VHH binders against F-box/kelch-repeat protein SKIP4 (SKIP4). Designs and how they scored, part 29

Target 1, 358 residues: F-box/kelch-repeat protein SKIP4 (SKIP4), of Arabidopsis thaliana (Mouse-ear cress) (q9m2c9)
Amino acid sequence: MACIVEDPQRAGQSNETQIALISGVPDDISKSCLARVPREYHMAMKCVSRRWRDFVCSDEMCDYRNEFNLAESWIYALCRDISGGVFLHMLNPFSSRRSWKRINDYPYIPMREGMGFAVLGKRLFVLGGCGWLEDATDEIYCYDAAMNTWFDVVPPLSTKRCYFACETLDGKIIAIGGLGLNPNAKRTWDIYDPLTRTCKSCSDVNIVPEMEDSFVMDGRIYIRGGVGGSSTAVYSASSGIWERMDDDMASGWRGPAVVVAGDLYVLDQTFGAKLTMWCKDTRMWIHIGKLSQLVMKQPCRLVSIGNSIFVIGKDCSTVVIDVENVRKNKMNGVMVCSSIPKTWDDDIDVISCKSVAI
Below, E stands for the ipSAE of ESMFold2; O stands for the ipSAE of OpenDDE; V2 stands for 0.75 times the mean of E and O plus 0.25 times the DockQ between their complexes.

## First folded at step 14 (VHH; framework vhh_7b18_3)

Design p05 (from m03 with Y100E S102F; at its last look DockQ between E and O 0.59; V2 from the best seeds 0.00; counts 0 for: pae E 5.4 > 2)
Fold by OpenDDE, look of step 14:
Structure p05 (fold): chain B 358 residues (1-358), chain A 119 residues (1-119)
Amino acid sequence: as target 1 above (358 residues)
Amino acid sequence: QVQLVETGGGLVQPGGSLRLSCAASGFTFSDSGMGWARQVPGKGLEWVSRIYDSGSTFYQDSVKGRFTISRDNAKSTVYLQMNSLKPEDTAVYYCAKFPERFSWYFDLWGQGTQVTVSS
């Protein structure tokens, strides 16, 4: 029973002269001004007044910031601790004090293993999952990064899933494959449309089993699975079908993948940590550089912001790679990287990481 | 009964204009954000424009500068003025209402109105 905390205070909106957001300033101008405040100060802004709080937390604020091209991307990571607990962590990469922070748990949201993780706008979605004693679920939860709060999302997934690929495409969340009670679930995908709050289930025999990794590039979803990641498939929304990936491209997909400015990068962790790039023109994988094992702890996940790749490893140890610099400075194989140190002593594994722009 | 009723759709030549109207009933219109979405044949639903209860307006990039959303609270009506229409604008257009406190999805939809841009 999700206690919909009915905010009782909606009753008395008497004709109280709506106190201006900023005294002596029209609200439209005030909103424009407030929208220009850097994201790091949004928490403080919420303390100014109820109206400020409401606006800062609103989708309207986000729309203003997007319109002004002021949205700032922060990194969010779903992490698992040694006890098996799953938590959400956040990093402001622009802060002078770059440190990971744990987001407060929603007391009523069971964070489970095998959850999908997706971003739409200012919101993070956590989908599905399973537990040691619990079958796969179809539950969807939403975290609003501006509000710093969790919501239940209805309807649920069409299929109960855990350990599935989760991507966003064309404003929709795509949950692909995974494990569930239904033996056919591994060959299905769900399309969740947040605009309509509907979920559609589809099936295709070309969906790969045992999902390991996924990425979106050029409006297509790429998935890798199978024994040792030997199977790949590509989904096109226009056709609604899954196809096999080209062998030349698939051959270099040997680790976590990320797309930066339309280009695909893979961190090959087989022998150290090698960053490779797929060249679309030559259809070859290009070696970009090597990361020292001293600066990163495997297993790693990748997320991109602008021209930077964030390599996030164990305990949220983070290495930042500027792709533009690396491409320009063909130094003898060593990538110049900045590192963000571990900020806590907990033994945590990064399950998934995404960026949210607000 | 809560209801949205769209009108104003039709056939128009490229470069032409249409004005869509959506009449709302059954809820406090003035307190609700409203929007328009469209569905192109064979594609998914996409938002076109939004108007908040405050009157703030936002547009999809593809329609910026061409479309204008407005509202008349006294008439409980939201409008979409569409200028410089292109063949790519051909779609079923839906009027929608924001749920309370949220604007990332719509909790109420009209039946839609067909807009066809063709020479």
Scores: ipSAE 0.701, ipTM 0.893, lowest interface PAE 0.8, mean pLDDT 88
Fold by ESMFold2, look of step 14:
Structure p05 (fold): chain B 358 residues (1-358), chain A 119 residues (1-119)
Amino acid sequence: as target 1 above (358 residues)
Amino acid sequence: QVQLVETGGGLVQPGGSLRLSCAASGFTFSDSGMGWARQVPGKGLEWVSRIYDSGSTFYQDSVKGRFTISRDNAKSTVYLQMNSLKPEDTAVYYCAKFPERFSWYFDLWGQGTQVTVSS
């Protein structure tokens, strides 16, 4: 029997004249498979075809990976070199050969100071800043970590600002206070909404002067400013208002801060280098452990991935603290940390660091 | 020109169901990603669901298992089936088209349809 009949079930996407993502596989199945490839191989996948590059760079890819808990966080450090040029270093913390890599495809960002640095999804934003002879700017640059490219963001900030707090909360970028030509910049805050691509300016007399530091915890933005960090405030997205920070909590905020699994950690260098954690129940700071002074290269920035705190200093020198290990053993002494070699680019200042999950 | 028109909103009791429809015109629907967002009273817009041109669907955690997004490319229509409705689902629901690079950015959206869940 050599009868050939037309099968109506063969009218799928793979039967079209376009080039399939994977030969003989429907595109929706192909996308499910490609989304499961570890992030370290995504660069190679972009070289297979234009269709593969488009999918690997797409929000659909990211949605798949987030939905199935496959997203991998890499660390990006905003850096300044000897000439004053601004660029990114990137670290894959899960690689067996962990080392910092300079991102090759970045624009020359003018020699600016006091810029904000924030993350939304697969994108990093560099906001505002001022130059030696230039007033504060409202410019926003965006780096797309999946595409490895920079582009300008429209609209800009509503208020030109530098030396301001910049955080992401509930899917929005929030730029708080700072300095600028507008004398009211120090009491305003801008909300950049990616869903509508709009920027809205708000004011609040409770916004502290002269920003020094900020963090986000439990749906709130905490800011510290004033002379010597003497003023603090808290914004709650659920209420939409600025409030006073808990005095006991504020008293231990004497260095860079990071949140790990809902718990606030601070690297306090007032007397030595020690990691402390805020205990909500007792309203006290708990000593976690000390860092050796010989492994610390100030100034330091903190970023967390899972239960690990990455302490990133000058030249991207990095130590990694496994908070889960410390908690299980309840150690109260010198912490056992791993380190990641500094970059080969000497005299690199780290302005800020963030993680991007793809 | 390009338009998105929502229908199907209304008043419903808690635990009830509604189906929203969004008729699209003026662009190649089958090549576009579509989604639903809502404006909850006292809050800004939040995304609810996305459907890509591939047919892949994604949902905000608060609606998973209760809401289903679907599309009919022949009719250029996207649907949102809302089951087990709760008072906190009360909102103006907007359908939207998103560009391929910004699925959290809606470059076209409709006028919205009111959904009210109360006894």
Scores: ipSAE 0.271, ipTM 0.702, lowest interface PAE 5.4, mean pLDDT 81
ESMFold2 (binder alone), look of step 14: mean pLDDT 84; pTM 0.851

## First folded at step 15 (VHH; framework vhh_7b18_3)

Design q01 (from p01 with D53Y; at its last look DockQ between E and O 0.01; V2 from the best seeds 0.00; counts 0 for: pae E 11.3 > 2, placed apart)
Fold by OpenDDE, look of step 15:
Order: sequence, then structure tokens, then C-alpha cells
Structure q01 (fold): chain B 358 residues (1-358), chain A 119 residues (1-119)
Amino acid sequence: as target 1 above (358 residues)
Amino acid sequence: QVQLVETGGGLVQPGGSLRLSCAASGFTFSDSGMGWARQVPGKGLEWVSRIYYSGSTFYQDSVKGRFTISRDNAKSTVYLQMNSLKPEDTAVYYCARFPYRSSWYFDLWGQGTQVTVSS
């Protein structure tokens, strides 16, 4: 029985006399105007009227903003506290007062581990995971960043998974490997297509077990796993197959990875914190700079916006690296960084970080 | 019965034009967003164009300036005017409905119509 998740948004098209969004202005023009309002004011906009709220929360708003190249990327962190509770934190990196804010508590998945975290459009997805009392799950939860609300009903994964790699590619969510009751899950991946709301399961022997890290670059998904992260694989969407990763490239993948403007960066934490870049032309890893260990609390996650890398560690302590500036100013190997302090006292671990553009 | 029926597909030369039609039945058409998606042989489904209940229209970059989506609520029909067709536009085109305020998925699909662009 396909639980037709009634989109709560269909409720109450009452024949309310279509009050104009803006008095005296055609709705199409009004929408264009509203779409140009900076993201930081969207919450306030929702308070103006029901129609404003509905529009601001709609995908139509996002489509307008995308068309106008007005989408603003904010960072979302999936976090775990000492109690095992899972919650989202949000950071507006463009704010003059950069601070992390806790979003509404994750209502339905307390104390899960090994969850996947993905972004499509304005929506964040939390996938799978396991709990103390629960084995691997196939559940998918969706948070709408515009609505600031959680939705329960997304078609499940084809395979129950925990501690798996999760990436978005070509508008699809790819869940790769992981652990579960099904021993074959380790060598499988799921492709979730939100357009069709279908999930397809595939298998390939080249998928590495025990996923540690993943990234997307040039239309391919790179995964690292195995004992000590010694195994790597590359997925090509065009071919639908997994291949072995280049050994030279794999050798430098010794920490969290992020792609910035098409280039791969890795935070090597083996001997301090070193930012390295993969040079495609020379097929060598280039040392970019060092971060002070004092500013980084492991484990760290990386997310990029524009030319900036956000290094997010324990308690959401954040270091911002401008890659362009660092590449230009090779001063003595120390990177000039800005920091965003933790804003709460509780010990929190950052599970995953993603950016959402709205 | 809730249904979408596509028409207007066919064979056309490069640079030619086609107009697809999708007749909707079994639901309040005026309250629904509609769209077109296509599937190229060997590839996945991709959305092509969307039209909201409000009449707002959006297009995939690959078809911008060439395709025009429109709707006639009185006829419960959505249209896709395709101009300057290219061989890469060859695909099965599907009419679909998306929820009132959400365009990220389609909840109703037609059976599709074949569009072939060949010299």
C-alpha cells in the first residue's frame, strides 16, 4: 500500500478571494519581487500573510530564486549530542554575526547512528542508520529548509543501511554500501530519484566496505573505506559502474575531502592539519597550508561554499579557509583563516555537513 | 479515474517543431502544477519544464529559449511547444503532475509520447 503521503500543503485551498500578494501589483510581478528578498528575511516574510508564507515556503519561490541566481547557500550540520540525540544546526555564512543555530529537534529518529545526509534543492534528507534498539533502517526523513519543518514520508531505501556513503548526483541521492542485516548490502548502492519517488538497488563488487568518506567530483562519486581507509572506488553515472580509483589520487586521500570549484581538497590530519589539493594535470597532491591544531577539534567535516572551505569540528567550531587567498598568499605555510566559535556548551559531534541553497 | 494522456509526438527533422499536448482527467486541473519530463534512451528521467498552478513557468537549461510550456485550465490540458528541435531532444516525453506547492517530484504520470529528431 503506497502510503500516498498527502502533501500537507494541499490542505485548505479555501476559495479565499485571491487577495493579491502585493496590493495593486500583479502576482507574477509580486512573486518576482518577493523572490529577490534575501534569505535572512524569509522568516519575517512568512509573518506578513498566509499567501506570503505559502509562497516563501513553496518550491516556486526556490525556482524563482534559482532562475534569478539569487540562491544563497547556508550550512547545515547533522549533529549528535552526548545523549545520542540527533539534531540539525544551521549557519548563515554571510551574516555579520556568524553563529550556529539549532534547528527543531529531529522528531522521529532519536539516537540513530550511521545515518546518511543528503541535500536536494531546499530539502535535506536523513537516511537509514541504526540505533541501540534498532538494526539498520531504510527510513528516509526530509527537512524542508524553506518551511523549517520535517516530513516523515519519503519512500524508503531499497536496502536497510547504516554507516554508508551518501551523495547527491544529477538530482538523485546515492546511498552506497554500509552495514546491515543483509550481508550483500556492503556491495550495493541505492539510487533514489525524487522525481519519480523511486529507489533502485544495484550491486557491484568494486564497492568498498566500511565507508569512511565520499565526495562528488566531475560527475563521479568517490568513496573511501576498508581497514584504515585503504580501499577506494569511483562511480560514473554515465556508465553505471564502479571502478578503481587512481592510486596516486587515493594515496593523498587521508582525511575529510571537499570539492571547491572543481578541485579536490583534503584535510590531512595524520600529522597536524594540512590542507592539500589534488592537481589533475600533474597528478600530484599539492600542499596548500597548515591549520593550527588548536583551532580544530576532531572529528572534522568539510563543506564548501564558493571559494571557501568550512572546517567544522566538535561543537560546531568552524574555521573558514579562503582557498583563493591561501593559494595566492603562500606566507610561511600558515593559512589565514577566520573562525566561528561554538555557541553552545554541550558536547556535540558533527556527523555530516551540507550546504543548502535557497 | 485520474489520468494523463500525451499526444503530439512523432518524427521531426532537426530545426523542426512539435507541439505536445497532455489531457488531464480525474482531478482538479487548475489546482495542480504540471510538467514535462523526458527519458533519453539509456539515461534516466529528467524534467524538462514545469508550470505551476499560478502559471509560473520554468525550464531546464537545455531547452530554455526553445521550449514553451503552457496550460489551458478550461480544457484541462498542458502543452509543450518545442521549437528548434535537436537530435539530443530525442526521447520519450512524459506529462506529469506535481503537488500544489512542491515541484521536486511528480505524483502522476502519463504513458509518454515518443519524440524523434532525425535527419
Scores: ipSAE 0.854, ipTM 0.948, lowest interface PAE 0.6, mean pLDDT 89
Fold by ESMFold2, look of step 15:
Structure q01 (fold): chain B 358 residues (1-358), chain A 119 residues (1-119)
Amino acid sequence: as target 1 above (358 residues)
Amino acid sequence: QVQLVETGGGLVQPGGSLRLSCAASGFTFSDSGMGWARQVPGKGLEWVSRIYYSGSTFYQDSVKGRFTISRDNAKSTVYLQMNSLKPEDTAVYYCARFPYRSSWYFDLWGQGTQVTVSS
């Protein structure tokens, strides 16, 4: 009987009036104050008023915090449980209670394997993937970390793909190669531009390696493929061409990689867990330290925040490695470690991890 | 020329055993994951077992403890030892390949071999 009817006039009126965020304070000053509140309290700020919620969830607030070096990076882990369901866990690494929290989302991401996982601004993107007996998909899902909600992304990828390299570069998401029933998928890459909501497909008659891992450094996407990482290639976004990777650099890329302030680190899990760093000056790999094999429950994923490398394994069991001294001294570095407890959810595989700065 | 050929199917009484073989040709077998799936009459296709190039093995819950997957890289052959067979195991069994990075996407299939469990 009584139905809630949306008032179109109310929406228009709100946009046309001078509405104070804080009574008696100009909005520019109010925004400056609100933008300085630590991220852990942003959920509470959403409860103050509609204008506060709109600002806290806005690109404007995220941009302000980034511009003034106020942004706080939280880690998001794309996970799969024993039933095959896909979901997110998040970690605030700056909280005194450094623990993983499951994101209660609705609706759920379909059960998929080989998905891409990328970050642009306040948003996480889950791309493609394949299911049991299903071909690869071109679907894209987006999680907005400021709004704490999922939504569908249109248009989809230009090419259905799974088990592909997926990186962000120059404000765009680049999905490279992979598997699918389309035989040309290995020779294509999609460039997804969220600003124009367009997806461009590129191809080259030359092959690109099958994807095992990737990283971004100095405007280039580095790709490792083949059994045991036997094939490597480099994509240069500025030229749109593929190049060979430096042989000395490639020789040490034997596991998950992460870039910290322009320096490449690799976790080599052959015969134990060894953290190494590529030293540009000497053109050699430097041994940083060895980790306990118990923290290296495969699959292990790496993500960095500042000078800290987060090694995240099964059940989100986490080791944090501070490499500040190593980066500055190279040969006299000390690997400082700490740990973060696993989730209370058992038997969870971590598919991919990214950080989102807000 | 890329091919998977299954052998070893047949009729067996409940509680019996069978060993399926799958001979591979036309690709680098040692770099590939291999697996078995089955088409149960009236129930559709379901996975049975997988073995990675590393030798790691995985099984569907309904066959754990009864079935064993193995591989011989020198002969480019994967096997499925099926023990304590039940009438519910009656199906066409398919050998399949998956890329070494994938555990769920099978890109090459054999023609299948019939396994019938009845008295």
Scores: ipSAE 0.000, ipTM 0.331, lowest interface PAE 11.3, mean pLDDT 80
ESMFold2 (binder alone), look of step 15: mean pLDDT 86; pTM 0.870

Design q02 (from p01 with D53E; at its last fold request DockQ between E and O 0.71; V2 from the best seeds 0.00; counts 0 for: pae E 2.5 > 2)
Fold by OpenDDE, look of step 15:
Structure q02 (fold): chain B 358 residues (1-358), chain A 119 residues (1-119)
Amino acid sequence: as target 1 above (358 residues)
Amino acid sequence: QVQLVETGGGLVQPGGSLRLSCAASGFTFSDSGMGWARQVPGKGLEWVSRIYESGSTFYQDSVKGRFTISRDNAKSTVYLQMNSLKPEDTAVYYCARFPYRSSWYFDLWGQGTQVTVSS
């Protein structure tokens, strides 16, 4: 039964004389103007009128902002509290008062572990997971960052999964490996195409079990798993196959990874907190700098915006690293960082972090 | 019956032009966003162009400046004018509908029309 998510908002288009978005201004010009308003004011804009709300919440707004190169990236963190509850937190990194904000609770996300987290456009997806009383699931939940609402109905994954790698590549969500009732799930990946609303399942023996980390670089998906993260694989979208990762590159992947401006960075936490960079030309890991362990509560996740790496740890304690500055100013090996303090309750674990540009 | 029917595909030389048409039936055309997607042999579907119910138009970077999407609500038809065609534009082109205010997926598809750009 294809649950046709009837967007409840279709019903009320009565012939109301289309009140202009802006009085005396053609709608096309009005839309162009509205699209130029900074993201921090979008919530206020939604309060102006129904038409404003509808436009601000629309994909049309996003398309305008993208066309105008006005999209602003905010950070979203999928978090778990001590009760096992899962929450979404948001950070505007451009704000003068940088603080994390909890987003309204999704009423239907059960206390799940091992969920995937992906971003497509203005939408965040929470995928799969397992509960204490529930096996792996194939459910997908969608949060629209512009609408600030959760949606229940996305076609499910082809395979029930928990503790799997989840990445976005070429407009598709890729769910890789993980655990489930099906023992073969460990060597499978799902490709969810939102354009067609279809999910395709594929298998490859090179997929590593027990996923720990993943990243996308140069159109490829890199995964790390196995006992102690000893196994790695690389997916090429062009070929549709998984290959073994280069040993030199794999050897330095000893923590959370993030790609910044095409370069791979890893926070190596084996002996303190060291930021390292993979040099493609020399095929060597380069030490960039050290972070104080005092400022980082493990486990940490990394997300990048522009030339900045956000290290997000327990309770959403955040350290911001300007990679360009750090590369230029090798002062005594200690990186100059800014910090964003936690602003909410204690004992929040960060499951995953992504940026959303709107 | 809800249906989209594409026409206008064919063989054209590089630098040539084609105009695709998509006739819609079975739904209120004026209330729907429309778009074109294409599938290159051996590759996945990619969106090419979108036109909202409001008339706002957007294009993939690869076709910007060459393709023009338009719609005629009176005829319930969406068009794709393709100019300066390249061999890389060779694909099956699909007309599709996207839901009101949501352009991230298509919920209705045509059968597609073949466009071949070859010398």
Scores: ipSAE 0.869, ipTM 0.954, lowest interface PAE 0.6, mean pLDDT 89
Fold by ESMFold2, look of step 15:
Structure q02 (fold): chain B 358 residues (1-358), chain A 119 residues (1-119)
Amino acid sequence: as target 1 above (358 residues)
Amino acid sequence: QVQLVETGGGLVQPGGSLRLSCAASGFTFSDSGMGWARQVPGKGLEWVSRIYESGSTFYQDSVKGRFTISRDNAKSTVYLQMNSLKPEDTAVYYCARFPYRSSWYFDLWGQGTQVTVSS
């Protein structure tokens, strides 16, 4: 669809707000049709009129797409260049010519490290962080993927923190442990509720300090910390209780992890890159396969979409692993791999990658 | 003065029905999105249903098919018809407003009305 922008003065502001989305079509029918348009064309739709732009960028459109089971997950990578500038790259994994594109700069709090990252709906949240000579912050910023814009989030976290575990669970963002001027931060967690715009702090002496990695599985947040990942813990959101992680499960968590439809996968790069999966029934890690001699510069980040695992390394170089057959136990250890070329922005470190569905 | 006032809560046996009402005042109701949220005992607050300015309606999966949200712009009132109630529906129900087509948070809340489903 062609990008057509109405002249505001010709159209008149009051007339435009009263005009049907599509002449001669009831708006409810128009919205049903527009919500079915594939996400790759949404930018063009925003150029048709102000009413189209408002609808495409609205949560109402997301609600329609979710009702139709049409939400599409794209991958967003928060990156840092050699100057210390932070920005977003985006990947449409369903495009026939998949490539990373720089889409927005992070305009807030440059040069910070140890930030938390979480996704809720069409929004990516960046929380906390610290600098060389700066203590941790409690600030929260949000990127709206439909608007392609950043904005401040209030209230901030209850506890200033960096290098903490950060996950979305049950519509809330949970920030766990980490470092900060408050020496007890490592034994607290904040629950940020976007719906009510509240943030609550909780504490427990059993929280693992020095967060390295986390994942969400079966309504629980698993965290790994300490030197070489020696400390692990599990948070159950339904009860608010911290538990010990299964020792056999913890022993195989030797690299970045991702959950695909309830199954835990880990990329273990101790002696060459190999993908393993936790088998609940046998309490064993099974070998899925090795990445072929693709040179993946570390560190790597994992993101899943459907039955595909995206392994994203330096400069956003990416290997895509399809684990559908492994998940269904149809073929022993067989995985299908493909690659996505790195970005033209060489010397880019990938801080975090998340999928955002619209 | 801007306010939302809920009515219609009460005690109901499992399988029963209730109709909640929410009277709005102090703002242009027809330009606002509205919704219902509930605070389940021992759990956090969760959204239940929302109705956009356009009349489009959406529901949390656990209530879909049993609850119906509606609005009457002439009376500045939002309704929640709750059928086939289950003990799990026991909660304080809040009427709320969300910013123009931005339902990720509510910027105005009612006082809440208790709904109790028990034998």
Scores: ipSAE 0.605, ipTM 0.868, lowest interface PAE 2.1, mean pLDDT 83
ESMFold2 (binder alone), look of step 15: mean pLDDT 86; pTM 0.872
ESMFold2, look of step 16: ipSAE 0.290; ipTM 0.728
ESMFold2 (binder alone), look of step 16: mean pLDDT 86; pTM 0.872
OpenDDE, look of step 16: ipSAE 0.868; ipTM 0.955
ESMFold2, fold request of step 17: ipSAE 0.539, 0.486, 0.513; ipTM 0.852, 0.828, 0.840
ESMFold2 (binder alone), fold request of step 17: mean pLDDT 86, 85, 86; pTM 0.875, 0.867, 0.873
OpenDDE, fold request of step 17: ipSAE 0.056, 0.860, 0.866; ipTM 0.557, 0.955, 0.955

